VHH binders against q9xhz8. Designs and how they scored, part 38

Target 1, 326 residues: q9xhz8
Amino acid sequence: MGDTKVETISRLAQWRIENFGPCSFKKSDPFKVGIWNWHLSIERNRYLSVRLFPELSRVSKEQPPVAKFVLRVSNVGPNRRFYISPVYEKLLRTTDDCVWHVDSSFHGRFTIDVEFLDLKICPVNGGEASPVWPTDATMQSISTQTTLKCLSRMLEESILTDVIIHTADGTLSAHKAILSASSTVFKSMFHHDLMEKESSTIHIDDMSRESCMALLSYLYGNITQEEFWKHRLALLGAANKYDITDLKAACEESLMEDINSSNVLERLQEAWLYQLEKLKKGCLMYLFDFGKIYDVREEISSFFRQADRELMLEMFQEVLSVWKPV
Key: E = the ipSAE of ESMFold2; O = the ipSAE of OpenDDE; V2 = 0.75 times the mean of E and O plus 0.25 times the DockQ between their complexes.

## First folded at step 23 (VHH; framework vhh_enristomig)

Design L1 (at its last fold request DockQ between E and O 0.77; V2 from the best seeds 0.00; counts 0 for: pae E 2.6 > 2)
Fold by ESMFold2, look of step 23:
Structure L1 (fold): chain B 326 residues (1-326), chain A 120 residues (1-120)
Amino acid sequence: as target 1 above (326 residues)
Amino acid sequence: EVQLLESGGGEVQPGGSLRLSCAASGFTFSRYVISWYRQAPGKQREWVSTITRTGSTNYAASVQGRFTISRDNAKNTLYLQMSSLRAEDTAVYYCAAIGWDRSGYEYDYWGQGTLVTVKP
């Protein structure tokens, strides 16, 4: 009578059977694991059959469980005998989705355990099944986001800053450790200065306060796409000056995306100056392979007077690569 | 083996000039960010100037406008042109390559230093 209740703790469920002698079928009361109520049932034929299934409900119909689990049947007492199922990984919708035929029979008092190793919610219309319990990837994401919030607060509230940056039109506060970890130039600049108790002063006279704040936002992990786009030329110059390789590459990729006839010659010169191979090739393709050089004919003479002789040789080679004989 | 060898130090009068050299060997010189440092008697070693792989330069405020760092990648040599020298520029000057590679391995290579003395 009192043996229909399944006890649960976290991902474990245990059904204690007090007397399975006269009956050939028993079904447990519902028990909750995850967002579902579940049932266990047993049926005696020649062998013991154990079923695990979710209680039919709106939740189980719309969000059926995908479960990874193990079932166990054991007797109670000093001479315990265990039968353990394979590890099942199944979408469980009906009573027929999990049937474990135990290769033995049990009578009287015995225990049925289920251990849920993993449990996911499967959307009925497809899509990615979502886990019920935290994973290592989720914890890493939480840790990363927490760290970014700390860095944002350090910058915005000037918490324990140890450098003052004088820009063209204002000052900013920052941290030597962040600058040194992000830039070989700042690492060199502060190499023996990291242990100093008083603030250092540096001058970045070729950047506005706003563009320098964009640089700091990048280094602290907080730059928005809007800030980046607005300041990408200033950030390219700073990345080159302070040897911030990943930022330099990001600026190059961004400048590739909107090459047009009004900017292509300037970008080609900048690509040569900063040794940006991808941007250089993109500008050359735009001018010669797509024939857009005719759109810049009024600017080209001035450009050639200022261009490096080796760049002009590369431009000539690009012309030859697309030339068609008459 | 990476080696950095400074030369060109000596004694000068205030307002004078010197050119320091740092000969580099044992690595692909053009791939390194390279710096000058100095250490005055009784003082902590301090940064003077840095030149990047692309030739961009940065200077300490105390030497801005008076010192010029340059590199000759064909000769694997770093230079520091010092002008308008002052008594407070008296120090042992070191060249150094300090940074990290793409795998995050830190490096710091140092020369033995060359003495610059500016007479009071």
Scores: ipSAE 0.524, ipTM 0.866, lowest interface PAE 2.4, mean pLDDT 85
Fold by OpenDDE, fold request of step 24:
Structure L1 (fold): chain B 326 residues (1-326), chain A 120 residues (1-120)
Amino acid sequence: as target 1 above (326 residues)
Amino acid sequence: EVQLLESGGGEVQPGGSLRLSCAASGFTFSRYVISWYRQAPGKQREWVSTITRTGSTNYAASVQGRFTISRDNAKNTLYLQMSSLRAEDTAVYYCAAIGWDRSGYEYDYWGQGTLVTVKP
């Protein structure tokens, strides 16, 4: 029978049927939507039963679709009648996963429409379903990645750079606009330069070229975890010096992740130096609440000799707070 | 109303020292990054020094090692200690708060300036 073809446009599939004839069952040819081939079927009994299901395949079996869709049945002619299903949102694996019953008899030409409102791929590993069509999140992701790539290129290739940075052991070029957008200090430095479109030179003598590159990588959005970990102390210093609040916070969080007996005193000192309250508290908890002070007994005297008096007082207060009298 | 009022300017001999002050009012001084700028006759205004909220300091290369920026949050006052002054340091010195707050609000506050003249 020549009326089994399904046409698709965008998110719409339409099956045009000439007539049911003597048959009580018809199945459409396969039509592609997303990564699956689909079928429609109709069965005439007391009601007209319409089914939407994916073609059985490895893909449909391993990655079954979650579809949000509406079905529509309409006759053709001057007395056109429309029947619309509710909105379905279903995981479709078999022919019986979705059945719509229409209380109508169609004796002539009629059409079955499927409008897909949403379509998702269920991963084999049971993870989160991914959309077939772009979403706001997808677009944002694409845009973000493109922007980051662009910024990275601007830095790496020195495209229209307007500031030279002198470091302890080399020079780098960057963009005043990026620096000023990320740091209040840089904004202040370049305030008039930006207005007059002048090139400038700045000196960051307390950083190596490599560390400064890591800083720029962070600011331009292309820093790797490896680079961050390698340079996190230098980055922390820079964040503090140039009032890069987000970086300072990121460094603080990073330093909190790997507190141990070999580094806790040093980190406590750094926390104090850079006024990192969360890290300070973390170190104090490690030492006193968890009782790890005993593991650093050999180093603690040296630490006490160099520690700020206020830090010592805070440490003492922490001891008192945790102290359980026998 | 936000106000920044510079003082301490005057005439000084080369090699001399001068201390500028900037009194701030009308905003929470301690929450702002504050800077010194200067403008010499016939020249563009240039950045001199900045101090952060936490007391970190930055200096232009031309004044590095000679000038010291500091702040007293209790007094809402910014300072610039200038030493080893040179003729090229002659300018009107401005105190400014430029930046954005945690909410993203941009601020741009300037004083009226104080004149520093370095001459024999």
Scores: ipSAE 0.770, ipTM 0.931, lowest interface PAE 0.7, mean pLDDT 91
ESMFold2 (binder alone), look of step 23: mean pLDDT 81; pTM 0.816
OpenDDE, look of step 23: ipSAE 0.736; ipTM 0.919
ESMFold2, fold request of step 24: ipSAE 0.482, 0.499, 0.479; ipTM 0.857, 0.865, 0.854
ESMFold2 (binder alone), fold request of step 24: mean pLDDT 80, 80, 80; pTM 0.793, 0.806, 0.802
OpenDDE, fold request of step 24: ipSAE 0.597, 0.593; ipTM 0.865, 0.863

Design L2 (at its last look DockQ between E and O 0.76; V2 from the best seeds 0.00; counts 0 for: pae E 2.5 > 2)
Fold by ESMFold2, look of step 23:
Structure L2 (fold): chain B 326 residues (1-326), chain A 120 residues (1-120)
Amino acid sequence: as target 1 above (326 residues)
Amino acid sequence: EVQLLESGGGEVQPGGSLRLSCAASGFTFSSYVITWYRQAPGKQREWVSTITRTGSENYAASVKGRFTISRDNAKNTLYLQMSSLRAEDTAVYYCAAIGWDRSGYEYDYWGQGTLVTVKP
């Protein structure tokens, strides 16, 4: 019951002050909100100065709070007057980070409230602050990550797999439901055997076990950036063959980002083969609009001997568009 | 309304060839993955071959190397060229269009089938 104790409920804290004189200073006992202990302090000189700050600790030093909050001061009794601060949103490290000056003649008995509207953990290295309390968007993210972890376990531990994939150099186990939900080709393939008690087999003879595992990792939601970059071309081929349009688009965007003179002709041929309009235009722009065809002039004859006549027509049309005499 | 009409079935000797057609109407044919299935009397319907929107082909092991699927999006027509036919290929052949809309709702459309008989 001491007059330094702050009572907390959910996101609210209340400090009841019983006796406060004209020139005085008080600091509350610590109170916990979020991962931090906090203090309130008051000082009376010409006005009442209210401060909110975290208790100095390893936690507050390494993970300082960014708080959105409102302070209130009111007298106690039936004829209450109260003052409400602006909504503050501040990184709170020291006592100097939040000072609210109240032009009030309150003496003796009054209360100080804090309402925390939002509370975040600020990373020391300057990354994005993370919320202490879940929002609707935060709960969806938690739900999604939990689901991905479950799917990853299903794949890694082969939990209740019902299809065996024979690759060029090994086998993998997977789930018909995941494959069918991700690919209309696999959906069609399994349409009449989804109820089958025993595992089905499929053959993916044009992928290594490692590249096929990368495909499965993508479909189960746990492919790493390193796996993706290593297997981009195999994944592009698989995405086209099994009609996985989001993966196909992601592979296309990745292949556009590092077009150079050593790969541009190969990528142009792949873009034609897989009907990748953006990659095709990017390769044509690189070769003709930026004039890099001279960097590949030793390879171009071999390329033209193998290229589709319609592709060669498009290349010629690009030349006419870019190099038009006037 | 969506309609798929198979044609081209008939009788053939072992080792012979047939070409099946499936004419489509009432939907955007080029937006769908298209599939041939078959069902022999007393057997479960089975997958034969699927062709993607871009023309990539997938085949059941039992028909790979003997059957060729193709599509002509301008004519809204799916084809199955069957070669080296065997008695076990005798079945009613169905075409189907398989897809999802942009909201992720699945649908599939089926034809009425065309009979292929390979004499014993």
Scores: ipSAE 0.499, ipTM 0.858, lowest interface PAE 2.5, mean pLDDT 84
Fold by OpenDDE, look of step 23:
Structure L2 (fold): chain B 326 residues (1-326), chain A 120 residues (1-120)
Amino acid sequence: as target 1 above (326 residues)
Amino acid sequence: EVQLLESGGGEVQPGGSLRLSCAASGFTFSSYVITWYRQAPGKQREWVSTITRTGSENYAASVKGRFTISRDNAKNTLYLQMSSLRAEDTAVYYCAAIGWDRSGYEYDYWGQGTLVTVKP
């Protein structure tokens, strides 16, 4: 068959050339590696010039490949000689982006191999190129997703649950191991139970079943943004009560994102209650540095009547710090 | 040396009150979640109450409303105020400190316990 076909296996492409003849130029058929079609070309002048380039397409134009690769030229026969290129790592958009000059006079049959060591795609909007093939990071991601699905199933299907949680308005089943791994408080509760493998009951009377489910969803890694947003205050309470530090931090961050005049006083109170320093600071900045205290004039008196004395002192200190006498 | 020393145990009549103390030394007390456990004769050790680093309290159902856990970080001391004591509250009470470092390493420290006997 024609000597323009390129065969591929894994990350290797091989172009078998039967006869270069009197031609000074030859281009391969397209071959697919990754998400791009590729071409090899050879040109014979003083040297043999080997080029690797992507076939022109929308994808190659908008998201050109960054390829790490090695080229190899070898003759066919009992006395095999081969030349190996340096390792190239290049953005490849055109035929001239990568040229390997080989000082060889191959006559007759020879092969051109390209071994792709790495292949990355550039984002359309700019940024760092991402690998097309799985990497350690991708594997970890896959593994993580699999684990999360597993955990989610364990919760949803109550697979080998060993703890019953009594909430304010219902019951849920969960796993001591997951709870204990997530919280020092739960760990303390189940410390001896874990050894005995006995079913246990705990009471979370200050949470609704729905809120508690959101808590479990978080712990099992399947909580949605919607659920988190809906239950973030309850989750914050739970995080504080059961010393779930990462959840507490997540809640704090979430509450920081949407401070406004309608919620800032409440947020400040929550920040104080749960010792959320970032949130507290944010609220104070909103009120005093940005002068939004005037927007809450109707509510501020009520707040002052109910606020903790120490919080009031801190607020006062903040006022003094930002107050500029006329 | 890390040490937890329980005290305040003794004999009390049903309906009586007792206050246990656990004095901690050799570690950063304020960085730990601290827990009371108890072990009755012939029974397994059971969780009683936990107080978090921030002072949040948790109680077993059996003692909720009767026992109050508290901590004084300045004194490195954990307390358990027990009221309305019952015969079933008879046990050796243990103090334990549990914490994790930034790497996820778990620390678990235990006291020797103090005996509480509730008898008519």
Scores: ipSAE 0.648, ipTM 0.883, lowest interface PAE 0.8, mean pLDDT 90
ESMFold2 (binder alone), look of step 23: mean pLDDT 79; pTM 0.790

Design L3 (at its last read DockQ between E and O 0.76; V2 from the best seeds 0.00; counts 0 for: pae E 2.5 > 2)
Fold by OpenDDE, look of step 23:
Structure L3 (fold): chain B 326 residues (1-326), chain A 120 residues (1-120)
Amino acid sequence: as target 1 above (326 residues)
Amino acid sequence: EVQLLESGGGEVQPGGSLRLSCAASGFTFSSYVISWYRQAPGKQREWVSTITRTGSENYAASVKGRFTISRDNAKNTLYLQMSSLRAEDTAVYYCAAIGWDRSGYEYDYWGQGTLVTVKP
């Protein structure tokens, strides 16, 4: 009667059964582990069959649990006997998805334990199941976020800044250590300063304060997509000037995503200027392979007048490569 | 063995010009960011200029507009064209390759330096 309650601690659930009596079947009350409610059931026939299954819910139906767990059945008393199941790792949707058959007849009081070793949730749209409990990856993520928040604060609040950056229209404060860790050029600039802990001034005259702030935001890990998009070209210039290779790559990738007839020539020029091979190739493909050169026919003459001779040669070669004479 | 050998130093009058060279050997010159530093008597070594692998230039405020850094990858040579030289430019000038590669390997190579003396 009252022995259907399941107690939980951490990743362990214990069902204490006082008497199985003449019943062949018993089901536990629901118990919460992770984001699901669970049930245990026992059935006595030739064997004692123990089942673990989630309570039917929207979540369990749409996102069923993948559980890694071990079951344990033990009697209560001075002569404790226990049986341990294999480690199961199963997607659990129904009562029959996991059945453990125990070759024992427990009379009287006994306990059923389930130890969850891992729980994963399946995505609604398919894909790989993700852990419900923190993992090393989760911890790293938490740590990373904490670090980024810290760095952002250091920048925003100018905590122990040691470098003043003069921009075209203002000044910013930053940290030599962060700059030096992010850029070989900055490292070279501050190589001796880092040892002397002296305040320094640098000039970035080719950037606005706002663009420079976006650069710093990127370096400190708190840049938004909006800011990145807004200052994308300035950031590319800075990345090239200060040899920030990951930023340069990010800019190139970003610029690759939205090539169109209105920007392709400009982006081709930028690709050439900053030696962005992927972008260059993309632009050339857009213009010649896809035949979009026609769409920019009004601008192309002006472009040809200003373009580098080597770029023009490359463009010409591309034309020849795709050109099929009738 | 990595070597950086500076040359071109000497005495020059204020307002004069001098061109320094740094011959590099023992590493893939074109793959490195290279810089000029200088150390005046009784002062700490200071950064002067850096040129990236792609040829982007950076200068200290004190030399901006007067000095030009350049590189010839075919000759494995770094240059510093100095113009409008001032007495305060008197120093031993060093060529250095400092940074890290794509794999994260850090490098720190220095030349022996060449003396530039600006005096009437």
Scores: ipSAE 0.803, ipTM 0.942, lowest interface PAE 0.6, mean pLDDT 91
Fold by ESMFold2, look of step 23:
Structure L3 (fold): chain B 326 residues (1-326), chain A 120 residues (1-120)
Amino acid sequence: as target 1 above (326 residues)
Amino acid sequence: EVQLLESGGGEVQPGGSLRLSCAASGFTFSSYVISWYRQAPGKQREWVSTITRTGSENYAASVKGRFTISRDNAKNTLYLQMSSLRAEDTAVYYCAAIGWDRSGYEYDYWGQGTLVTVKP
């Protein structure tokens, strides 16, 4: 007299029923899966009805479960036969939210299994249901966000910094490991210095403190779009100087997106200086293929006086390609 | 087989000049960030200068303004022009390619070194 206990392992629950007669009702002892205690119950009239529901509590009222699960009923002994429910996906608040009617009426001794495929917490006042068990993609996202918060704190609180950066108008503290992992130039610079206990000093005289902080924010994963936009020319220069190829590419793509008559000549010069093939071609297309060179008539003579002769040859070749006879 | 071969070392008086060369073979030189290091007798090896794939130059504070790094990608050769030499510049100078390629695979190539002696 005591076949009410449900055994659990991982996401599985099993209730072994030793004696179930006609017109009987049984409810299991509570069993814990996720943050909730649960009950299984069975009721027999003409057929067997199986219910799965959370134990009524403050947790289940304030954070009700959304469960994806499968139920199975099987008899014991030789000729073992299984009846398997459809996959249910339901918000479970009460005993009536999940009722599975088994097509056969079981008597005596049998087993009820539950397999929880997914389990989520549903907030009462609205909002998105959150998983109890992380998926691989969810865990990677959580891990990434946690790491970014740690890196942000390391930079903002100067936790165990080991390098001081002298900029044009102030100093910053940083970590040699972060700089070395992000830049082959810093890796080379610190190659034998990474084992030293004393802080190193480096000079980045061509950046303001503010623009250098934008660079650090990028390297620590915390740069805002506004900060990037404000400093993207300085960041391009730094990315080229320190061989930070992903940042260099990001700056190039951003500078492609807002080419206009007021900036195209400057950007063409920058693209030549930093060997940015995409930006160079974009500026040439803007000037010649779209004919915007006429919008910069007053500026073009100054540009040609300072432009590299090979760049001027490429500009001429672009003119020839636009005028090519059909 | 990857090789870095330094040359141009020798003895010089304080205030003098010397030009080091590093001939590279066995890899696509233009695709690499290349550096000079030096090691004085009984001291640890230290970074001197780095030049990027696009020719951007970086210098240790102790040599900035006195040394000039350059590269000739057509000849697969790295250079270090040293001027206003001091006794503390006496060291074996090494050419090295240290970093990672576009796929993220690390490389670590070193030359045998060339001795520079600046007499007190």
Scores: ipSAE 0.554, ipTM 0.880, lowest interface PAE 2.2, mean pLDDT 86
ESMFold2 (binder alone), look of step 23: mean pLDDT 81; pTM 0.814
ESMFold2, fold request of step 24: ipSAE 0.446, 0.467, 0.506; ipTM 0.843, 0.850, 0.866
ESMFold2 (binder alone), fold request of step 24: mean pLDDT 80, 80, 80; pTM 0.800, 0.798, 0.802
OpenDDE, fold request of step 24: ipSAE 0.773, 0.799, 0.782; ipTM 0.933, 0.941, 0.934
ESMFold2, last read: ipSAE 0.474, 0.505, 0.477; ipTM 0.850, 0.863, 0.857
ESMFold2 (binder alone), last read: mean pLDDT 80, 79, 80; pTM 0.803, 0.800, 0.804
OpenDDE, last read: ipSAE 0.783, 0.779, 0.786; ipTM 0.935, 0.933, 0.937

Design L4 (at its last look DockQ between E and O 0.69; V2 from the best seeds 0.00; counts 0 for: pae E 2.5 > 2)
Fold by OpenDDE, look of step 23:
Structure L4 (fold): chain B 326 residues (1-326), chain A 120 residues (1-120)
Amino acid sequence: as target 1 above (326 residues)
Amino acid sequence: EVQLLESGGGEVQPGGSLRLSCAASGFTFSSYVISWYRQAPGKQREWVSTITRTGSTNYAASVQGRFTISRDNAKNTLYLQMSSLRAEDTAVYYCAAIGWDRSGYEWDYWGQGTLVTVKP
């Protein structure tokens, strides 16, 4: 009667059964672990069969749990005996997905424990199950986010800034340590200043304040996609100038994503200027392999007049490579 | 053994020009960012100029427009063309390779320096 309640603490659920009586089957009340409600059931036949299964719900149906768990059955009293199941790791959808058969007859009061070692949720659209509880990776993520917020605050609030950046149309404050950690060039600039001067000044005259802010936002880990997209070319220039290799790569990748007839020649020039081989190749492929050179026929002459000789040679070679004489 | 050897220092009159060289050996020169530093008497060492692997250049404000850093990877040599020299440019000039290797380890190699004296 009243012994269907399951108590939970942390990742442990305990079902206390007062008396199984003449019953061959008993089902627990629902108990919540993770994002699912669960049930335990016991059936007594030749063996005691213990089942763990999620309560039927939309979530359990669409995103069934993958549970790693151990079951324990123990009697209550001075001569306490207990049986422990193997460690199960199972996708649990129905009552029959996990059955533990215990070769014991428990008379009187006994407890059934389930210790969840891990819980994962399956994606609706398929894929790898993800942990419901924090993992090392989760903690790292949390820590990373916290760090980024901290860094962002340092920049936004100018907390203990020690370098003033003069841009084309304004000034910004930043941290030598962050700049130096991000760029070999900045490191070189501040190599001896780190301990000797409380404040330093650098000049980035080829960037606007806004573009420079985008650069700093990137370095401090709080740049948005919108800002990145808006300042992509300026960021590429800065990345090249200050040898920020990851930014340079990010810019190159970004520029590769949206090559079209309106920008391909410009991007080819930029690829050449900044020695972006992937982008260069992409542009050349777009122009010659895909035959889009025709679409830029009005601009191509102007481009040829301004292009570097080496680039022109490479373009010519590409033409020859794809050209099939009739 | 990594070695950086500066040369080309000497005495020059104000407004004059001088070209410094730094010969590098013992490492893949083309793979490194290289810089010039200088240390005036009684002052701290200060950054002068840096050239990246791809040839991008940066200059201290005090030398901007007067000094030109360049590199010849074929000769493993770094250069500093100094023009419009001032008394304030008097210092020992050092060549340095500073950066991170592919494994993320910090490295810094320094030359012994070459003295530049600007005086009437």
Scores: ipSAE 0.603, ipTM 0.866, lowest interface PAE 0.9, mean pLDDT 90
Fold by ESMFold2, look of step 23:
Structure L4 (fold): chain B 326 residues (1-326), chain A 120 residues (1-120)
Amino acid sequence: as target 1 above (326 residues)
Amino acid sequence: EVQLLESGGGEVQPGGSLRLSCAASGFTFSSYVISWYRQAPGKQREWVSTITRTGSTNYAASVQGRFTISRDNAKNTLYLQMSSLRAEDTAVYYCAAIGWDRSGYEWDYWGQGTLVTVKP
């Protein structure tokens, strides 16, 4: 066909120009790389200027390419010459975003190559540009999401469950393998549980069915932020009882984020009960370093009448550190 | 070397009481979940009770309300207070330290056992 067609393979594009002599400008037919159609153009004055740009379309306007690429110009004949551009890395919206001025002139037959080293889609609503071609991190993400869907299905459909959990207000089915892999307490419970005819039974009488389902959702990898927020105190208790250290830490961080005068004394008691040093220090800082103890003046008497003696001693020591730093 | 040494076993009449001890050495005792297991003659070893690092306890249904697990982290010692003993409680009792260290390496160490015999 004519000399406007660009041949592509993988991440390469090649434009073979048959006769560039009488005119000072040529533009290629569109060629597709990634989700965009592209053009190459050439312009001759004293030197050759080469441009690479996306075809004007709704896609290129709303999702412009961020491209990393190299251009090459070569002629054909016994005195072959070739020139290679710098590596460009640019957001390409207009024909002026990439112009390569070749330090030589070309006439007649020559070839222009493009090699795309990387290609990303710029999101219209902001955020991080997404790659067009998969990386090793992309494959890991696909594998992880597939696994999470399988685990969610196993829980939701009770596929081959082997333990029944009796909660305060109902029962749930689960898998010993999941429980044992996530908790040394459950690992201990099931350590010698070999082939049996009947499913094992455990009792978690201190959780509602709904809160225990939130715990299972966490362990199977499908808990939502809303479900976590709703049940975080129950999850903290369960994480402590069953030695699920990452969940315990997550609950602690969440409870630190919204300390206020209406909850600080409760949070301090929870931190003492579950030995949460970060939350305890956060509550003490709120009360004493920021002086919010005066906002709970009426509540503090009732708190001290019921609080553990050792906790009250620690509060006194914190008061001394604020007033008498020695 | 990691060591778990049980003591306190012996013969007792039905309805009697015993207290078992497990002395731990060679590791940071307070950092681990510790359990009691038992093995009756001719039977597989079975879980009895577990106590966590913070003192939370869990019991097998067969011993619930009769046995009490506790730990003294200052003395590196695990205890099992057994009350209302029955002939079916006759077994060798083992303590075990089970868990993962902070690097994720599994930990599964056992004592030699102490015999408890409840007379018929």
Scores: ipSAE 0.472, ipTM 0.847, lowest interface PAE 2.5, mean pLDDT 85
ESMFold2 (binder alone), look of step 23: mean pLDDT 80; pTM 0.799

